# Designs tried in a protein design chat: VH-VL binders against Large ribosomal subunit protein uL1m (MRPL1). Part 2

Target 1, 266 residues: Large ribosomal subunit protein uL1m (MRPL1), of Saccharomyces cerevisiae (q04599)
Amino acid sequence: FFHTAKKLYADDYKPAAMSSNAPSLTKDQAKKRELKRLVQRKAEAKRPATASPLYMPVTKALRYLRAAEVGRPQSQQTINLTTLVVGERGTAPLSGSVTFPKPLRYIKIAAFTNDESKLEELREKYPNHLIGGADLVAKIKSGEISVDFDKAFATPDIVPALQSQVARILGPRGVLPSVKKGTVSDDISSLLQESLGSMPFRQRGNSISIGVGKCYFTDREILQNIISARAAFKTAVDNQKSKKPNILSKTTLSSTHGPGIVIDFA

## First folded at step 9 (VH-VL; framework fv_lacutamab)

Design t10 (from p1 with heavy chain G103S K104G)
Fold by ESMFold2-Fast, scan of step 9:
Structure t10 (fold): chain C 266 residues (1-266), chain A 122 residues (1-122), chain B 107 residues (1-107)
Amino acid sequence: as target 1 above (266 residues)
Amino acid sequence: QIQLVQSGSELKKPGASVKVSCKASGYTFTSYAMQWVRQAPGQGLEWIGWINTDTGNPKYAEDFKGRFVFSLDTSVSTAYLQISSLKAEDTAVYFCARDLEWSGSYYYMDVWGQGTTVTVSS
Amino acid sequence: DIQMTQSPSFLSASVGDRVTITCKASQDISSYVAWYQQKPGQPPKLLIYWASTLESGVPDRFSGSGSGTDYTLTISSLQAEDVAVYYCQQYDSTPYTFGGGTKVEIK
């Protein structure tokens, strides 16, 4: 079944590359050919996933992908989601970020606030992360605490202290909280909850690819991540506000050694 | 804490209508489908249907089409089951249960409400 | 509709015994099977999903196995707290259907 699945998906998702031995086309013939291909791709995007001979429900797809990765190192057992994107020439590539209920990797965060009630709440909810106010800023400045965290967040009240005391330490590492980056909020609890699972995505060529889980995740955890990815991709499409926005098309789940399997997504 | 809290017990006469509520808390309401299951006194579990909380699309078992209607109020994370033209045979405990649904893909029920007893008698 | 035939309907066993409950589907359900425990006056509690995956917080004396049409729930060493009715459920296709239940009692 894996060889058949890979062959069919390769045909479905293969870039529309022209053969090097194809005859030269006039400008008008080339334009007509491009329009025909675009019309076909748009029609394909409208077909339900169930029309694919290799469609299956996500939980069944995960069974096949897990089987393909048996005996492999856990670090390499990633389940990937790939969505084809149909767009007209001149439409900007889709990009954004997805917040996953089940992150694929642990990230260490730092959170800064001068509000004592928020400090108490955050320390209770995130005991393994760096939570503090002016005291934590001072410890980072002195080198007592190493900057080994992946992201940092702050309430507006402590931003001046961060800018004056540790901007030269955190800025070069890309972890200085700022309003521009969306890492400063008065409602820091909500910001942390949304951001701990955040993963960026960017359209490359005609597709968006993102990891959505590991084979050892539960089906429920992977499905929650896929649902989050769908919401983020649709939001990116909605944000284009163009006369002819990009269209989300066929979506596949795959793993390093497994087949691409068509799922219901768009 | 993830929780489903259902409305209180109901005593109804044949021909009346009842509306059972199921209020969700502790999770993103629209990320999980809501399923409905009933259990007649001393009997087993019987699946009524599910509703997609993101799209609002319901799916009913054939025996429950017509009189049973699912609805949502996403602003308060609440699902509803309405039964019209009640019959004595509708006497049962009605459960709501959370299920991860993916565009028609099938899933198990991991969190259950406490149940609502509906008694239909004349 | 897929019919789920559960057996036995009742069993009585001693603490420490191995208990086996079986569930047979009328067609191949591709391991889309869940098992639930229901104690008197309580809602059902998920034990096993995907035929053999143990739900978080469920004691490891519970296990599930099977494929195709035949599935089994096993309690390796029955405890007094395990007195309940157990139900299998297929979620391969709608309508979802439950087995008739197995009432487990202590001797």
Scores: ipSAE 0.006, ipTM 0.436, lowest interface PAE 10.3, mean pLDDT 83

Design t11 (from p1 with heavy chain G103D, light chain S93Y)
Fold by ESMFold2-Fast, scan of step 9:
Structure t11 (fold): chain C 266 residues (1-266), chain A 122 residues (1-122), chain B 107 residues (1-107)
Amino acid sequence: as target 1 above (266 residues)
Amino acid sequence: QIQLVQSGSELKKPGASVKVSCKASGYTFTSYAMQWVRQAPGQGLEWIGWINTDTGNPKYAEDFKGRFVFSLDTSVSTAYLQISSLKAEDTAVYFCARDLEWDKSYYYMDVWGQGTTVTVSS
Amino acid sequence: DIQMTQSPSFLSASVGDRVTITCKASQDISSYVAWYQQKPGQPPKLLIYWASTLESGVPDRFSGSGSGTDYTLTISSLQAEDVAVYYCQQYDYTPYTFGGGTKVEIK
């Protein structure tokens, strides 16, 4: 049953319009034609998702995607969300991060502080992560502890020790905490909370693509992640403070072997 | 731990009003809608309505429009159901329950309050 | 309003028996069906959503099936702690509506 439904939806899918080769245009004619097409794309972006023949509610979409991935390896059971972005040429691409209530992968973090009360609290809350002060810095410097963590965070009070003792170790790996990168804060607990579910996104061409779950996640867990992605994408649009900001358009859920299914998102 | 804790039982005379509270903990209050369901003595479950905890916008079933009013205090993660001009027919256990809303669609209720008994008698 | 007709209203079975409860919607509800268990003096507890998806922490003896207008809750091997009233609910369209309930007792 799902195979037949997948074929029908795939046959209805219309990719982004490819231009037919037109006669050569002057630079001014080309600019006016591009503006006209931009206006048309913005109007299309405002059409409700339910008008698409490929639309279905998220829970139904997930049933189709899970069916397509039965028996597949874990790495191929990711549910992806892709949002088309409409914007003027030369507008900066949208970027930011999403904090998911249900992370897609285990992220090992390291947290550094000289504050004993913070160390006690963090060690109790995050027993499977690397948390320490000068002692942890020394163990990394000596090689007693390997650098196998994905991200590192610090309070300001330990940053000089990190820079003097382990910068040559952590710097090349891209995990040295820095004020400029937002990985140093007196409120380290908030940074760690955000980072365990955090996933970066960046517009590539005319779309943003991000994983929002695994087929074995519950519908509720995936939906919560989709809602978080929506909030983050809208925040990125709002941060553009532009007279002509980017517009979020058609959003599709897909999996490695499943169909592209339109959902209500923007 | 995720839980919804409701206020205690109420005994009221006809014509009085009652305000039932439902305090949420263990999750982000504004990320879930709050639904209200009642159960009259010896009867089944009856849906009253839903309130968007982020916007405060309510949705009521037709039979409950007018005297039933939903409200929120997001600073303490609490939802309220107020019933005015109480009638004997309002005697029931009132439940709050958590729901995910998406696509202009309402979803299943995964976490329920323990219920508040409201008895209306002379 | 979408009407949910639940049957039977009452059943008595022995421990270890297979129990089947049915729910019929007055229109196609596209598998937007949840099943709840309510024990005396307690709030309802979610068992199944999306017609057949088992809620986390619910024993695997509970299962749901169905599509369109016809849905079924099955308890493959009834246990003493399963004594309760069971309700189906559609959440396809407001107002959300519940079945009349099925009271399950041990004989």
Scores: ipSAE 0.006, ipTM 0.436, lowest interface PAE 10.1, mean pLDDT 83

Design t12 (from p1 with heavy chain G103S K104R)
Fold by ESMFold2-Fast, scan of step 9:
Structure t12 (fold): chain C 266 residues (1-266), chain A 122 residues (1-122), chain B 107 residues (1-107)
Amino acid sequence: as target 1 above (266 residues)
Amino acid sequence: QIQLVQSGSELKKPGASVKVSCKASGYTFTSYAMQWVRQAPGQGLEWIGWINTDTGNPKYAEDFKGRFVFSLDTSVSTAYLQISSLKAEDTAVYFCARDLEWSRSYYYMDVWGQGTTVTVSS
Amino acid sequence: DIQMTQSPSFLSASVGDRVTITCKASQDISSYVAWYQQKPGQPPKLLIYWASTLESGVPDRFSGSGSGTDYTLTISSLQAEDVAVYYCQQYDSTPYTFGGGTKVEIK
């Protein structure tokens, strides 16, 4: 008796079906849902940065980020730039490199050339790096100079000497200059300038993140690096040659312990 | 290396038009907005407006709307200020200046052109 | 429009003197103020932005301070080369507005 009455009562007071377990969508409905989300993301990308409650001009943002990092080790005081990327299904992720006017990290390099004028120029510009010709190759071969550099570069004219004398020393360490690696160029000055300031970037998921400075950099140095990043990201977009290229969207500036601050970038 | 070079002085009659050029070099032209400021003889600085060098969108102060028009030729990294229907009170030195900020709001000027003197007399 | 009232309009001081120029905004400008130096026959030169940030290449005898509506440019030890007209500018909202200028001369 009570079981039958209970069943009728439940039918009479049937609640609205509000459930976290929604019915499966058809393939057509799923496609429409994806398209709506893409349209929304594209509209968001076109919204001016100033519309965000988290927006600040770059110089003001840097003041807040520096305040958040007071008393922290210099190695942890990195200012990061994150740009959201909006793309159609099947669009390749963005990648490339940025050459910063003010590099964030130090790498030790070795540069080899038989050209005396290039040697003089490079030694003046890069006094803390290993710069030399056949003499430097001989010192590495003899063990007088240890291979403590991170990268090595050469002009074509000294490559045969490197191959014959120090390939067994530099090759296993991955630092032997080669055309295949892009570490050999007659314009070695430009190659070094690009390589010492170069920072790679790759889209991960729906964003690109890159360090653009340290808290102890000047505002101008950080801003110049941000501008360089913007140019590189736009170049990566332009190089897609796609009917539906990726769109650069909301960009935030942040530090390890600071807030994410929206800036005008894209 | 970074420079803004403006066109030479102009002497015009009332009712004429003038077009002042500002050629940028030593940096990526479209990465910085270009502002325009004038200075009448013996007077202070007056902000005219700015133009976004990437989008071409201008912003003018109210007193300069109508007769003052900003334009760009990005292929030669040059910004222009055109003044139509010139009046005697338009006599001034006109400066272009580059912003350092990316913000559409809260811009400031870090590099200035040498100025272009425009004299309007009958 | 935001009005920038700059004082004094004229200042005569000796080499080595501490010089102070003030700028008062008609409303809170949240430290969006820049200071410029203009020498005769030259364009203005940026000295300070964001109220207190010194531009690269500007001598450290120049400093800026202030908040809200009241801002100050200080030259800690005036040099002969500092003879110029100095302008403050707010860039909190458009139209951007300049102070009337302060002409600094050596006695």
Scores: ipSAE 0.005, ipTM 0.437, lowest interface PAE 10.8, mean pLDDT 83

Design t13 (from p1 with heavy chain G103P K104G)
Fold by ESMFold2-Fast, scan of step 9:
Structure t13 (fold): chain C 266 residues (1-266), chain A 122 residues (1-122), chain B 107 residues (1-107)
Amino acid sequence: as target 1 above (266 residues)
Amino acid sequence: QIQLVQSGSELKKPGASVKVSCKASGYTFTSYAMQWVRQAPGQGLEWIGWINTDTGNPKYAEDFKGRFVFSLDTSVSTAYLQISSLKAEDTAVYFCARDLEWPGSYYYMDVWGQGTTVTVSS
Amino acid sequence: DIQMTQSPSFLSASVGDRVTITCKASQDISSYVAWYQQKPGQPPKLLIYWASTLESGVPDRFSGSGSGTDYTLTISSLQAEDVAVYYCQQYDSTPYTFGGGTKVEIK
C-alpha cells in the first residue's frame, strides 16, 4: 500500500476550460455558448476573494476544517487546495510539482554514496533517514537493516555496488536507484531536497487540486505549503509561454467532510 | 534554515540618525511582510509597523509616523528601519519579524531577528 | 486602538505547578491572538497563535484558550526552563498591540 501511495491515478486528458454541450444546439450556437462561458470565467477571475459569501481568512478556515474531521483517521484528515483555471480551448493543462516546506507524508529515504564528505553532510541534514556507503549496502544485503524506506538515492560511484549486492532486494520493491528514475546524481543533496516534500500536480478539467497539509499540522505549516503551491502554479502558467496563458481564479480550501472555503490566492 | 539577521548595536547622540538592517534567508523574501517591534530597557513590546515586501508599501503605528521610515532592498532580501532626529526615548532594542502577507487575512510573527540595540545618549 | 490587558504582571510558582496567564482585549478580536515567550537577552518566541493553535516545536504543556475578548495561556506543568516574560498580542487590526507582559519565576 505505501509503495503504491506515491503513484497518482492518471485521468484522460481534459482541456483547461471545458466547453458546453447541448443536443439541441447548432455548431454555431454551441460555439457562441462556449465563448460566453469563457468570458464569464475570465470576469470571475478578476473578482476579489472577499466578494464570495464563502470567504474567510485562512486561519479561521483551518479551524472549521479541523472541526469537520474530528474523530477520523489521520490518513483521511487532509486539507486540500483547489484552484480554478480559466483558459481557452486547446490550451494544454497545467502541470508541475510543488516542494512543500512541510511534507504531508513522512517519507523515509535511503541515500548511498562512497564520498565521505557527502556522508557527513547528509547525516547532519537528514538524521532520521538511512545514509551510508558500502557499509549500509552490506547491512541491507545481510538483512540487518530492513527495506522500510520509501525511496532511495545514490551517487554514481556506489551504483555498481548497489547493482551487484542489493539489486535483487531493492529492484522488486521499486526502490533501486537508477538513472532512468532520476534517483542517481553527483549532486545528491539537491536531488534529496527536490524529492523530499515534492508533490506533483496536474490540471483536471478546469481545476488543480493538491493536498497542502494535515489537520494536525500547524496553521503556519499549512500557510507555507499554500504559498509554495501558489508559486508553483504561477510558475506552471509562466512556463506555458503562451500568448493566451491560463488564468488562476477562485481558490478554495476543503477537507474530505468539511465545507469549501474561499481564500485569497492568485 | 529560516532566519533573520540584524545589524549590530548603535550608540548615537540626540539628533543623529540610525539605520538598522534585517537580512532574511531561507525563504522567499517577497512572500512575507516584515514587521518591526521595539522594546525599551525593562519594558514590554511595542509594535512600530510593517512593510509589504512585494509592493514596498509601509504602514506605521501613529506614534511612529514621521521619524521612522521602512525600506527594502529585495535584491539582497534585506529590510531597513531608519530613525531620524533621534531622541533619548528611542533607546530600545529593535526587532524585525516576519509574517505572512496575505490579503484579507490576519497574521502573527513566527520568525524574529535577534534584535538591534540602539542607545541614544550624550 | 485595541488595548490588551494582561494579568498577573508577576507570577512565582514551583516546578510542576499549573500556571495561568490571562489577556483581555478592549473589544472582540475574533481569536486573532498570539502568545510569545521572551527569555532574558533573547527575542520573543512564538508559542501560540489564533488563540489556541500550538506552534510547531513548542512543548505540549503550553496551551491557549478563549474567545471574544478573554484569552488564557496555560502551562500545565511549569519547568525551570519556562522562566521568562510572556506576552499576548492581538492581530485583528492595526496597530497590532501587546499585553504588558507576565514575568514567570520559579520559587
Scores: ipSAE 0.000, ipTM 0.416, lowest interface PAE 11.8, mean pLDDT 83

Design t15 (from p1 with heavy chain K104P, light chain T53N)
Fold by ESMFold2-Fast, scan of step 9:
Structure t15 (fold): chain C 266 residues (1-266), chain A 122 residues (1-122), chain B 107 residues (1-107)
Amino acid sequence: as target 1 above (266 residues)
Amino acid sequence: QIQLVQSGSELKKPGASVKVSCKASGYTFTSYAMQWVRQAPGQGLEWIGWINTDTGNPKYAEDFKGRFVFSLDTSVSTAYLQISSLKAEDTAVYFCARDLEWGPSYYYMDVWGQGTTVTVSS
Amino acid sequence: DIQMTQSPSFLSASVGDRVTITCKASQDISSYVAWYQQKPGQPPKLLIYWASNLESGVPDRFSGSGSGTDYTLTISSLQAEDVAVYYCQQYDSTPYTFGGGTKVEIK
């Protein structure tokens, strides 16, 4: 009568069910069963998401997930993306990082340099952060710009100005750039890329799970994050130096209290 | 509800300056960058640049550096494009458009102003 | 700068026809491409972003496809209200650049 409920993430991992339904097996029988399961998982990974009875377009999925989280604390309003990974025995788990267009946690930074070429490059790449030279140092010293940033970075050429003009302001807040803290580099672009970081992901068992937004994010913001996650996962697959690389399979969106919903992804 | 409303058409002589306004409503102004695009009569779209509405950091396409200046008045949710030393070739419809400003600079324009026609003639 | 070559510059088709517009980037833009529709006297309207994602409120007869350097906007069944100029835009790197536009008219 009521027999449709299935766990989306556990569909290919059911140890208790497998053990209760599996009689004592010889090594040959176990290998044969493992091969059959792998073939089935690979076939399922190639099926379109629209074939799933749990499928819906991302925008409709987000509507359902937001409804499930109405009235909940913001800490519980995270939208999660889980991608099943099909791999052969001995294939390394997928890992990497995703730089989201809309981060789930905002970290404001300040970057200081006297090099005009670097200023243009940094403003291009980090338009949502404080980037400047001696002029920015002077504005912080005067109080025209408040110290509301979480971290600060500098090239060596502006460090003397920082030390003489704003050390008494930035030092007590723990954000004064220094060689000792690793926040000073001639290659400031690489330093910012490393320090702002991408959100790390690592395959656990047969899946990768990451947060891709909050319920109060717009549909576009969440979709952009999902697309960034897809690109990063595919890059991780492509970087596997293996003749039998992992395959991305069924992908679901979920929230703390909402249903798991299959989306078009892999 | 989300809307960008631009100032009215301008007729200017060469060498004059113009200031085009773009007033945002229906969203948090400082959460989205403002991009500027122009369209000369009978021509296609040309990207001018953007301004970060939270930090005030601008980015300009090379051809627009110097005479074109972005500015903000966050108290009234308004962005401005100022063009100094106007030339006949600046004759165009100027559009402001909203993008999402979080993370790296890879964004499209989802909401557009109606456009401001700037005509430069003697 | 990344050059966006859009073709054709003009097309005339009948209501109900399948219309295809192509956009070629001078380098790999990793699907960072958007498509806009501009009707006479109006600002551009976003149709497609990230190569293939349909903007909310846009009719499902519009679709985008492509990868690398080659991208396509398709209108599966042209309607009278689709008369407009269509532009592709790359947003992989600044300066952001647009295709030359495609003017779509009804026969």
Scores: ipSAE 0.000, ipTM 0.401, lowest interface PAE 14.0, mean pLDDT 82

Design t16 (from p1 with heavy chain T53Y K104Y)
Fold by ESMFold2-Fast, scan of step 9:
Structure t16 (fold): chain C 266 residues (1-266), chain A 122 residues (1-122), chain B 107 residues (1-107)
Amino acid sequence: as target 1 above (266 residues)
Amino acid sequence: QIQLVQSGSELKKPGASVKVSCKASGYTFTSYAMQWVRQAPGQGLEWIGWINYDTGNPKYAEDFKGRFVFSLDTSVSTAYLQISSLKAEDTAVYFCARDLEWGYSYYYMDVWGQGTTVTVSS
Amino acid sequence: DIQMTQSPSFLSASVGDRVTITCKASQDISSYVAWYQQKPGQPPKLLIYWASTLESGVPDRFSGSGSGTDYTLTISSLQAEDVAVYYCQQYDSTPYTFGGGTKVEIK
């Protein structure tokens, strides 16, 4: 058939919709239907991605998705990864974070510490960010350096200086480091690693969706991000430590205006 | 079971040509590229190149351009390596290997053929 | 071309020993490295890909690590059946290149 409703896309799995022809179900009948659908979804999860008529290799998929976004603003073009998740009712949704080798969004940060060793390390690792001690605090207070950063972090040793000298400047902007917000740590290097490049994900219904790149990223950059997403999703499954954990199923790449394309992933 | 089965050993004179076959089974042949690797007697592994249906273009390492030609026949799920104007230094075991498309534009080889020995001697 | 320097070229160890094989790329290969095992008269067998991901069916005594230019294959407890030549391979850019191989023997 050519009817639009009968054209099924591999990535168009949706929560069960009520049809006008749906019969009234008892609790037992509803449970039997749920079990039947679970068995079907588990069988689908075990099918190789190549069995899908919408399958293609990632590099070919990226060419099609980039073509669909021609003429659009580059900064708005996102490549999205959607993975279907199969699990029993009542199983907690998968959640976690992915640290991408190539972040999709630039955030400018400031990091404050009085420790010279940490300053040297951070300046080498994060040369394009605002890193300093009492000197940086003084420059912010004087207006020599503008508060144009999105987030700020500090070691405990510089917090008193921040509170006495720049709290009235940073506080109203929501960027004053504090223990309560989790932006103060003696291990500031680890805190920055977690905050820069990390993207949270959470299962919504039966799927996880995250951006894995922009159309103007190279194929390798997008593929490295996809590999990182796969590792993070598998870690989330392992962390459930359940006798009946969620199963990662069909994975699709898409863009804002492009088609959904099935790739080999789970 | 996923398998790659290669043609039997060949003994050729210098200047002759040889065509090695690699027959695939147990997977969708057109969904994966094929890589070729050789191993000279007592030596290590050396990458020759790869071929993919979707692009229609083979890729060869520099040392193998000209005399080495990859092809595919989808009707029999078979990949071929043809070597023309054979030289003594072409004596080696030639392997085909499946290029695993696991969401990568860069590929590793998960399934290998058993190898085809090509001996070039006078 | 990316050069893969593998060491040592030969090692002899006892059953139960921890053995380590290293591979150094001439440039950053972004963890696009695989490790293969080749036993006499057999084709190579994939052990590890993406530097540290163990292939299905490979014993858990095999592990990979590394980043950038430096990568390592470790066998935590060498078994008699592990006698083989081991090869690293980069698949970051073409031409794909292999290390020179490490021949592992039992004493």
Scores: ipSAE 0.005, ipTM 0.386, lowest interface PAE 12.7, mean pLDDT 82

Design t17 (from p1 with heavy chain K104H S105P)
Fold by ESMFold2-Fast, scan of step 9:
Structure t17 (fold): chain C 266 residues (1-266), chain A 122 residues (1-122), chain B 107 residues (1-107)
Amino acid sequence: as target 1 above (266 residues)
Amino acid sequence: QIQLVQSGSELKKPGASVKVSCKASGYTFTSYAMQWVRQAPGQGLEWIGWINTDTGNPKYAEDFKGRFVFSLDTSVSTAYLQISSLKAEDTAVYFCARDLEWGHPYYYMDVWGQGTTVTVSS
Amino acid sequence: DIQMTQSPSFLSASVGDRVTITCKASQDISSYVAWYQQKPGQPPKLLIYWASTLESGVPDRFSGSGSGTDYTLTISSLQAEDVAVYYCQQYDSTPYTFGGGTKVEIK
């Protein structure tokens, strides 16, 4: 059952080969063969996931994937989502970003501004992150607050204080906000929203693969991330603005050591 | 774009039957179930049931079993709600809405039709 | 059947106010809750699903929270265009059931 699921997925998903057509084929025969294969792939894409003999509900799939990863290091307990993409020759690959309700990598941030209204807004929205103005800069300089954050952001008004007081502390750690790094903005709330929880994706060959959770996440957290990925992939398709856009096809969940399990997605 | 377009309003006498249509476009019809919801004048939303667009198997809430029948024409991506032996209390706006099965029982309605008003009066 | 009890049935607030609507299920529904907005003469519009996930295209002033039997929809800063009836819905088990609705008006 388990290994059969992986075999059927491989049979369903056949990435484009680099092999050329036989030299003896006429141009007409080659074109007809290519069109027939495209029609078959499009028909397969239209087949509902529930019609697959190896389909299972997401919660059941997660149970099997978690079982496969028992005893493994947490860094290797990632649950991946892979969506097969059907497109015509020359169609641009899909790309974009997903903002997950439950990020796979939690990052702690620091945000600096002298603007009182922005401080109140950010403290309300990000209570577990380091938010402050000149007082926060002074506390970092004195060592009262440790530099345990992964990224830092600032409004332009506090950059001189950062440069003069904590540049030699934050600079070597790679977390000093700067215009060149894109970590300084008057619209700091939008910058933080874009930077937190966002994961890029890009189609490679005939598929898009993205991590959607860890085995220790709850089913609900993983399902919320899957729905967010679905919305982002569909947005990427819509953004192509093409008469012949890419089509999202069979989607599977897998883990580092587990099988690919077909789920309902596109 | 994803859309559900429903048929126009109906005025019927008690005892007649009505058939409401819901035409889907912009997505693979058979990959999403179709749900039906009713809203009587000045009242809230009532779930009628859903139909699996791939298998054609329906599920009805108890209050709607018997006179309410779901059907499909997959060749034109259309779902239907038929109500027989109409009664005054069937007067309502009827909505179709699509959902996606993420695993039983993970269903929600992300796209709704505009609604079809059915008025039953003498 | 699972009963969904919404409160309040009506509220009147000013533009910019924080508005909260609650929904109580008669049994644990494991966060299988959606919230819909319905404006007069329009179909319902999905705002939130799985208790707290914001639907694409919905303004970020809307948020959902809760677990078990108790769920809340929050509008952080009420706008004039938010005048509508709001409904919660459980989809943990059939028959799916809706709350009675909350009519939100501007003072």
Scores: ipSAE 0.000, ipTM 0.377, lowest interface PAE 16.5, mean pLDDT 82

